# VH-VL binders against c7peq0, part 43

Target 1, 252 residues: c7peq0
Amino acid sequence: MHNKIYNSFIDRKAKGIKSFAVLIDPDKVNPADIADLAAKCTAAKVDYIFLGGSLVITNHLDECVQQFKTLCDIPVVLFPGSPSQVSRYADALLYLSVISGRNPELLIGQHVLSAPAVKKSGLEVISTGYVLIDGGAPTTVSYISNTTPIPSDKDDIAMCTAMAGEMLGMKVVFMDAGSGARKPITESMISRVASQVSAPIIVGGGIRDAEKAYLNCKAGADIIVVGNAIEKETSLIKEMADAVHAAAPVLK
Key: E = the ipSAE of ESMFold2; O = the ipSAE of OpenDDE; V2 = 0.75 times the mean of E and O plus 0.25 times the DockQ between their complexes.

## First folded at step 11 (VH-VL; framework fv_inotuzumab)

Design g4 (at its last look DockQ between E and O 0.81; V2 from the best seeds 0.00; counts 0 for: pae E 4.1 > 2)
Fold by OpenDDE, look of step 11:
Structure g4 (fold): chain C 252 residues (1-252), chain A 121 residues (1-121), chain B 112 residues (1-112)
Amino acid sequence: as target 1 above (252 residues)
Amino acid sequence: EVQLVQSGAEVKKPGASVKVSCKASGYTFTSYYIHWVRQAPGQGLEWIGYINPSGGRTTYARKFQGRVTMTADTSTSTVYMELSSLRSEDTAVYYCARDYGWDSSGYFDYWGQGTLVTVSS
Amino acid sequence: DVQVTQSPSSLSASVGDRVTITCRSSQSLLHSSGKTYLSWYLHKPGKAPQLLIYEVSNRFSGVPDRFSGSGSGTDFTLTISSLQPEDFATYYCQQYTHFPWTFGQGTKVEIK
């Protein structure tokens, strides 16, 4: 049970199955919309609900997790902007280290501070190498941490970064162009990373349509995360989910 | 002293709605979640949902989704539970309960006295 | 949902008796944090339920020491070491390890 979510990642990857995750910000989501959203996610066979906010303005995390738990059976994975954002009711926590940056606080500092709370929560902790890619717009993470994202055209840097993360024992690589990204991560970069990394690869940021989701999967992404696009138009959930589920990985 | 005082018994017809109140006192109203639990005759306790009085966010059990509405009035420190489309099966004593909250949310340290809601033709 | 089953459903006892009520859950209530989230309540007709025990064995404030809770995993016990007149009531266990929270069906302790 402790590795249930992670095991699902690696199992699906091993089978060539692509996964679709819907990203929800607990601070931004309208509670009145959660029921409908959950229903659409269920109908679309969304594989994961990722809950994460960039800023801790209010603490609605537990409530949001529990609401989804009452409405659907989709695993809820915390994707926090800070390692301290935890809820014992979630199914797992992506414990993010921003390995694309050189901020020691985002590499280990905040983790040390949050470790007791995370441990106390009892959550499945999935060590995650977070690789921030330039999406053409500043992200909350980049702004707060004063970290510089990897340029979108530097495939080798992304690859080496992901490789390093994996070799350091990080179980998952999360490539993110950030919330509100103007430029999603290129298939070239995804493919380059996927060619050298065995860990599950999560890709998010700036994915606005089913085609892009599909192409990212074909390039080597194992899990596609979409937030902003579906917030604006929830009808995209099914289209994107179907596209992702129809995708196959690149031959390595 | 922490107290939860509920409104009086209600008799309703099928299809109608009932709104039960729970007035809280003796503590900071917005600091604790209020849950609603009911007990049908001869049955056990059944969790309905809860409300965060701070902001009014609610979480309902799947069974009651679409029929239950919880609200909070911070000015009066009162939580309301409204159940619509009443059925005979909704006949029960309804309790409000305070969640201990924080890290160990999920147990209820103080309860209201209960409100009997009878649904009959 | 996690099912919680109490046994017995009812029992008759006299003042001074040792009473034991069991609660069994359909799955382990041991949380990965190491804590087990099970509570016990006392409920008298027409009155508000009262919290007795939380986290398996912790007595709530004001609860007499004759009440004790124990157990682990899926099996839990509430014990009243010496039943008092005010203890005749229905007792409920409640798990809150798994969401949604669920209650046992209750154990009625009646006067013999």
Scores: ipSAE 0.523, ipTM 0.827, lowest interface PAE 1.6, mean pLDDT 93
Fold by ESMFold2, look of step 11:
Structure g4 (fold): chain C 252 residues (1-252), chain A 121 residues (1-121), chain B 112 residues (1-112)
Amino acid sequence: as target 1 above (252 residues)
Amino acid sequence: EVQLVQSGAEVKKPGASVKVSCKASGYTFTSYYIHWVRQAPGQGLEWIGYINPSGGRTTYARKFQGRVTMTADTSTSTVYMELSSLRSEDTAVYYCARDYGWDSSGYFDYWGQGTLVTVSS
Amino acid sequence: DVQVTQSPSSLSASVGDRVTITCRSSQSLLHSSGKTYLSWYLHKPGKAPQLLIYEVSNRFSGVPDRFSGSGSGTDFTLTISSLQPEDFATYYCQQYTHFPWTFGQGTKVEIK
């Protein structure tokens, strides 16, 4: 298998080039708006489309991937709610382990069940350490799943969690404040994590404006992912992409 | 017995729209995608797009974005393809075709008889 | 888009002849899953296309044994082992490994 998408992450990180990803929930996006969304992403030079959320019907995922493939050339990376939700038409899968939590099912259990289907899909599989950070509101899922997010002011815990994930073989670290987060992840926490891992760092959750996207990049994020703000206002795509692309690497 | 029966030939002027129907029978209509494929005179086959009759979701080839609309009527088991802003190059026989299944997506086991659409001044 | 190109554009053959038609893809049709997704259709004027072969070599239900498919990577063939009068038609290959799905330009087989 080729590691085309993962190689793009590490090559861009090595060059200090920051990437912008738009997260789209196939079950929430208005089908009539997908062509306009794809055109705006293309014009803004969005680097990745992440498809993710709670998918009830497998056919929605294939349809969504195929729609974006007909409308633009932007890579489509799966960010599914379950590791078994795959499409052979996508470019890659973020194979998430919730390493911030202590739920064995989210750490490895679902992966054991999904591995045959994921292998059969032929997708590029990107081992991803998913680090959930407190976004200002506990969720029903954190209660039911026994997943407690890392407190927003505990930079060292986030840092050690990401370090351990990388040492255990995670190729990418995904720091996420969660869907609908009241507050985004702090620049301080991003900087602390970035100082200790060489893996590409994806940051998402609660990012509502171009300034925050820019500051997260300056703090050490490699890939900024935004979903909720874009769902509410697609004109933000260009503003956020420009800010992410304008962020300069820190020079030594 | 699976059957796809299409509406009759159409003659249109440039700039007009055409709507072709495809009535399915002999299977559970909402369980299979319906594709549209056309053949211009002296040309090969060209994929236009598909509709998922369950929920009406569509995907169109890039060439047809903005000009094609597909709809499904589950009460009559009928799919429609509407092509707008017609040009002489749109003269073709238009076929509906059933996808074999999503895990085998992209090949078509049953086809309609075809509908000739002629666009001329 | 992945292009598939057929050769020849047309051919003439007699009843009983062995006929081969080639289909060449602009990139490999081997999917990372290990499967190769290429189909063949028969199309007669005034009629709907008919599926002959799927997944390179699998004959669709009701298709006579004289039709067979082979190939891998970028190169594929449809073989008619003993041409019959009803085999006068245009034949199309179609790749469905890569989206969007694309058809070859066709090969017209004429019986004389």
Scores: ipSAE 0.349, ipTM 0.736, lowest interface PAE 4.1, mean pLDDT 87
ESMFold2 (binder alone), look of step 11: mean pLDDT 91; pTM 0.907

Design g5 (at its last look DockQ between E and O 0.69; V2 from the best seeds 0.00; counts 0 for: pae E 5.8 > 2)
Fold by ESMFold2, look of step 11:
Structure g5 (fold): chain C 252 residues (1-252), chain A 121 residues (1-121), chain B 112 residues (1-112)
Amino acid sequence: as target 1 above (252 residues)
Amino acid sequence: EVQLVQSGAEVKKPGASVKVSCKASGYTFTSYYIHWVRQAPGQGLEWIGYINPSGGRTTYRRKFRGRVTMTADTSTSTVYMELSSLRSEDTAVYYCARDYGWDSSGYFDYWGQGTLVTVSS
Amino acid sequence: DVQVTQSPSSLSASVGDRVTITCRSSQSLLHSSGKTYLSWYLHKPGKAPQLLIYEVSNRFSGVPDRFSGSGSGTDFTLTISSLQPEDFATYYCQQYTHFPWTFGQGTKVEIK
């Protein structure tokens, strides 16, 4: 194990370099679209491909990882919805605990069941504190996870949740409003969390345009993840990637 | 017994396409990937890509992307590999080979007899 | 792509000889799982290639005991302890630790 993906997260954060990740659901993506999607991600200099979904099975996940590996050089990071979602050829796994919720299965229960398979996979495992934020409407994540999201105006609750996750050993904080969210996470909440954790912060859910992606980066997000808006309009990849990359700190 | 039987030799002109078949028997066709590997004269083996017969999903080596198409017919337990825009450097023996389907093992336990494809002007 | 190279490119040997073929990878084949994914094949002209060894040292079903594999990291060896007439062939190593999967260029074992 070399921790190459995690080290890239912390090295880029230390340099103030913001990252753009495209989230792909293997069960929803049309195989004919994968080549075009990979080409667009490459041309836009997308930093990571996050691969996963709520109902992905291992067989299709492996194939999807291998397809992206033949199509581009972008690191493939697993974003699993199920403990069995592993692939030997992926670059890393975000091992998510839904720390914002009170569902014991999503806090640790699924991890107890999956740990032997995850260990056998040999993947780089990145402990990730997943913080679900109310996006103004029910989302697939909130419905499937059976968790109550943190209210969108409760910045201190989100901040304390992320702090606790980091102190308990989470290497990354993932703030998510969920796919299909009516509104994305506020810049105020992102800033509040960023002020109190040193871990890399991934922000996703409801981000529909390049300006919001840019503003989230300026608020302290380190990695912007977009899936739903890109599913609807793949032409947004370059626009969003450019905005995220432009949010790098200006040298004094 | 596991057996992979390929179609016969082909001679093609540059710019044409070739379609090679691989008929599987002796096992559950949809449980295993079929890979294609080629060997140009005087050269070693080169992996081209694979197809999952249970859904027709394919993965192609980057070098062949855009020129290769693989399909599967579950009713005849047959996989096809089509290579388009042929050039003289595509002259090779093309093999189909079986891989374990559920975890993509990456080694090939049974192979076809090979199909010589000659591309000449 | 990870390159694997074999040595020698060819050799001459007699029935009964011990033959050693090496395979060197441009990159370590040790996967973070602790496993190493390196296989060996035998290939005769006009015939289908045959799997001999997988995961460095595991003999495939029906492969005689005279074939053995060893090695770690970047260096691997196929050994034929006592050549038989049917063993005169070209041998290939293949790595499948790194995607895409790649083969060595082959080692031809000829009768002396």
Scores: ipSAE 0.243, ipTM 0.707, lowest interface PAE 5.8, mean pLDDT 87
Fold by OpenDDE, look of step 11:
Structure g5 (fold): chain C 252 residues (1-252), chain A 121 residues (1-121), chain B 112 residues (1-112)
Amino acid sequence: as target 1 above (252 residues)
Amino acid sequence: EVQLVQSGAEVKKPGASVKVSCKASGYTFTSYYIHWVRQAPGQGLEWIGYINPSGGRTTYRRKFRGRVTMTADTSTSTVYMELSSLRSEDTAVYYCARDYGWDSSGYFDYWGQGTLVTVSS
Amino acid sequence: DVQVTQSPSSLSASVGDRVTITCRSSQSLLHSSGKTYLSWYLHKPGKAPQLLIYEVSNRFSGVPDRFSGSGSGTDFTLTISSLQPEDFATYYCQQYTHFPWTFGQGTKVEIK
């Protein structure tokens, strides 16, 4: 049970299946809207619900996880801004190390502190190399951690970073342009990373339409994560999901 | 001493609404979730939902979504459960219960005395 | 939802008797953390339910030693080593490993 979600990542990747994840911030989502959102996700065959916020100001994580769990069968994966943001009711936790930065706290420091709680939660822990890419807007992570994202045009740096993460044993690479990104990650960068990394590649940030989602998949992304765009327009869930599911990866 | 004291019995007609109160005392009101559980005559206990008194966020069982509304008044340390569109099947004793804590959520260490809600034409 | 079934539904016993109530869940209640989230409650008519046991075998504060819980996976047991007059009641098991939380249908312990 401890590898169910990760195994799904690997299995789908191996089969060339692209996955669509909806990102929900527990602190921002209106509880009254969760039922409708869950229904739309289900109808769109969303593959994962990612729950996470950069700043969990309130302890709404458990509540949010439980609401989704009672409303749909979509796996709930925690995508926390801090490794300590955990809920035992989720299906998995992306244990994020910000490997694009040089902040020791985001590399290992916070993990050491949160490790007991994470272990106690019993969650499937998926070691994740988080690669922050410049999206043209400051991210909460960047601001709080004072880390510098990888420039959007430095494909080789992203590639080397992801490679290093994988070689260090990280099971998943998460490339993120950040919430509210003006510049989503380029297909060239995704392709460059995908050419050298065998781990599942999650891509998020600044994806605003189905076309971009599709192109990212074609470039080599295995999982597309969208939050802000669907917050504004929930009807995009279906469109994006369909696009992602119709996409095929570039042959390596 | 932790206590949950509920409002008195209610008799309602089908289609009406009922609002049951649960006053908490003996602990920090905003530090614990309050759950509602009901028991129909001759039936077992059925979980309805819970509210976080800190902020008022709620989680309802799917069965009751659309009909149940839970609220909290921090000034009076009181939680309310309102059930609308009442049916005969809603006839039950309704209990409020305190959740032990967030890290061990799911079991209830203290309960109210129950409120009988009878729905009859 | 996870179903929890108790057995028996009712039983008659005398003061001093050893009473055993079983609870079976449709799914394993073992959480990946290694903990099992099952609780037992005592409920008398017109009264508030009372917590007896949590996490399978931990007695709640103030609960007499004659109450004990055991089990693993899908099968659990509440045991009253020596039934006392105040123990005649309906007992419920409750799982809280899986959301939503669910209760057994209850076991009524009556005086013989």
Scores: ipSAE 0.303, ipTM 0.745, lowest interface PAE 1.9, mean pLDDT 92
ESMFold2 (binder alone), look of step 11: mean pLDDT 91; pTM 0.923

Design g6 (at its last look DockQ between E and O 0.72; V2 from the best seeds 0.00; counts 0 for: pae E 5.0 > 2)
Fold by OpenDDE, look of step 11:
Structure g6 (fold): chain C 252 residues (1-252), chain A 121 residues (1-121), chain B 112 residues (1-112)
Amino acid sequence: as target 1 above (252 residues)
Amino acid sequence: EVQLVQSGAEVKKPGASVKVSCKASGYTFTSYYIHWVRQAPGQGLEWIGYINPSGGRTVYRRKFQGRVTMTADTSTSTVYMELSSLRSEDTAVYYCARDYGWDSSGYFDYWGQGTLVTVSS
Amino acid sequence: DVQVTQSPSSLSASVGDRVTITCRSSQSLLHSSGKTYLSWYLHKPGKAPQLLIYEVSNRFSGVPDRFSGSGSGTDFTLTISSLQPEDFATYYCQQYTHFPWTFGQGTKVEIK
């Protein structure tokens, strides 16, 4: 099914259901902890496992994907730092274009190079407008690509960027403050974007508690992605998941 | 010539553990994943899991989670499979097999000769 | 998990006979990439299984021409055009399109 994951995004959004995704870095996760993590995710009814790292130093992606697939039934979605980071065993790939920046390599250049491998993988490819928001800390993406994130207080820029992405045919908008973000994306910005974009909106970066997750959902986020916070404290998975699942979107 | 040579037959009691070895030769040990597959009497082949000898990462079938441990010794080019809490149902011939690679992932081009593990009271 | 069923479970044949073994999967093995990941193995008692065919129809190195694989979707066939004495064994199909990988129950080819 070429659009199973994307259809789930659309369907859930249409129904006003909010989704919680746990972000795992294949290079950082201890394999010995994956079983417990998978169990907690399952118990918390996590909706998606996002696998991705900014730097794939090791080829652990396939192993990590397969490990999760053996441990739980949660869809595994690749969230790669590079379009070339693919595993045919995943359920989908977010094909990210960094539309917040002006680096042609991150807009299309890397995609051209990775296209054969991505096609060969047979993965569901979900064209994604990646919108990098200033989270108060440099991201690996920003550093490597020399891409300037959208300032956290520039709601209109974020909105216009997301609108442009959608109009260009990108199916999903991913707003990310980045790993280790000190400042999560504001509800104001999320709301502004959500008011003009019909595509599913994924929000990540700097979300440290259930309250923030909930508020982001209320602001208009469809999918909340959390990585760092749960790496430090896996007990937060359930709390955040519950909060997200209890949230309802703002009426447009 | 690629060869996988396994340890000899084992007889164990229920509740015990068994550790089977698979020595690889004729190729770069760390370049290929090693899988374990078993065959119970009168049954088909059942995939158990695999190990990446490079780094020692493992993936186990859900059925065996918690009971199986795979390890690799790069110095001896040997992979081990340990199965604990043995049951009568674990009586089978256990095979190690080399994965051709992830690019052509999922088929096994070379196999060990098998190790019979008998679990009986 | 994807179920793979072979037919027949056993058959008797003579040297020189044409032998056909079928493998049916519970789901299509056609991968979205366009490839189909099905393999065939030969297994003799007390010996290591041997790879015969991969990706439905590709013979593994050293495998005689008398072995051929075909099929698509959910139905696959291993054919031995002229059975040789060394071919009496149990044959297994294996799908590796879907994780986890699964095997058929085997087809024993016996001497008639």
Scores: ipSAE 0.512, ipTM 0.813, lowest interface PAE 1.6, mean pLDDT 93
Fold by ESMFold2, look of step 11:
Structure g6 (fold): chain C 252 residues (1-252), chain A 121 residues (1-121), chain B 112 residues (1-112)
Amino acid sequence: as target 1 above (252 residues)
Amino acid sequence: EVQLVQSGAEVKKPGASVKVSCKASGYTFTSYYIHWVRQAPGQGLEWIGYINPSGGRTVYRRKFQGRVTMTADTSTSTVYMELSSLRSEDTAVYYCARDYGWDSSGYFDYWGQGTLVTVSS
Amino acid sequence: DVQVTQSPSSLSASVGDRVTITCRSSQSLLHSSGKTYLSWYLHKPGKAPQLLIYEVSNRFSGVPDRFSGSGSGTDFTLTISSLQPEDFATYYCQQYTHFPWTFGQGTKVEIK
């Protein structure tokens, strides 16, 4: 019962099973379309629904969580821009520290302020080392974080950042090029990081087709997160989920 | 002080729609979620869904998804619930109820008097 | 959906009697926050339902001290220490730990 979502990350990684997560911004999704979206995610066997965005109105988040919980059985994991934005009925919270940056507010400062509310929420809290990678242009995330992303060709910097995060107690590494990024994270960088950390690795940002999702999994990503491409074309959900699931080894 | 006053009883034929109103008074209308709960004859209470009157966003129980629509009119402090494609099983007393807090607390501190909806073949 | 079952479905009692109603959930109602979300309502035909107890044991404003709630996990009770004439009604428990929120089928308390 405790740590149910984190244990699913670990168990699937141990089996080599790759996971597909659909990222939904509660402020951008049309409420009338949520039923169709939930049905498509269920039919495609999406593993997680990540809810969040950089500038999310609190009531929208809670209502969106409840709507998905009534419409499907897919776990709902919060990925909020502010760690104080929580919902009692979500399954878990990715408690993000922007370890790629040098902004003390995003490293620990916001966490100090939000910790009482997060504890009161009763959510499973998953300590997450957030590693922002240059996606080809400034993004809302890079602006909000007030930090320079790791350059896209500096594999060893990304690897050392993730390694340090794991040594400091981060349970999950989230490599993100940012919502709407022009360029996704390179397979070389994913492979370099995966070679040096045992923590589950989430990869997102700029993933526009099923081939890239598949190749990121083969490079060592454990969980693929797609938001923007699916927001523009929901028919991609099945193609991307199939590709991610096909990257898993066949066990018996 | 806090009051929820519902519209009167209705008799409908199978396949029709019904729209029940719930007028709120004695509090700030947009600060509290309004839920709908029904009770069929000889049965217990069944939660249908809610509306956030601030912005009009809704959450519906899976069973009612596609048949229920809730709306709010802030100028009259009134919530409406419309149930379509009525069947005999939809015969029930329908209640509106106020959620306790700013967020959805999940328990209901004030209720309307109920509206009997009868679906006759 | 989490099933909530009350017992008995009905009972007959006299004014002054101690009445106990039980509520059993198909799953634990202990939320990971450490709180348990279970409420009790009183309902008379033709009247609005009335909140009695929230979070297992907290009396709502204006509810007489004769009403008390207790329990944990999957088993909960509502106790009326000395039944009054106005207490003859149907009582419902409601869980709100798990979404969607669900009610018990009700317990009717009748005059003996």
Scores: ipSAE 0.328, ipTM 0.742, lowest interface PAE 5.0, mean pLDDT 88
ESMFold2 (binder alone), look of step 11: mean pLDDT 91; pTM 0.919

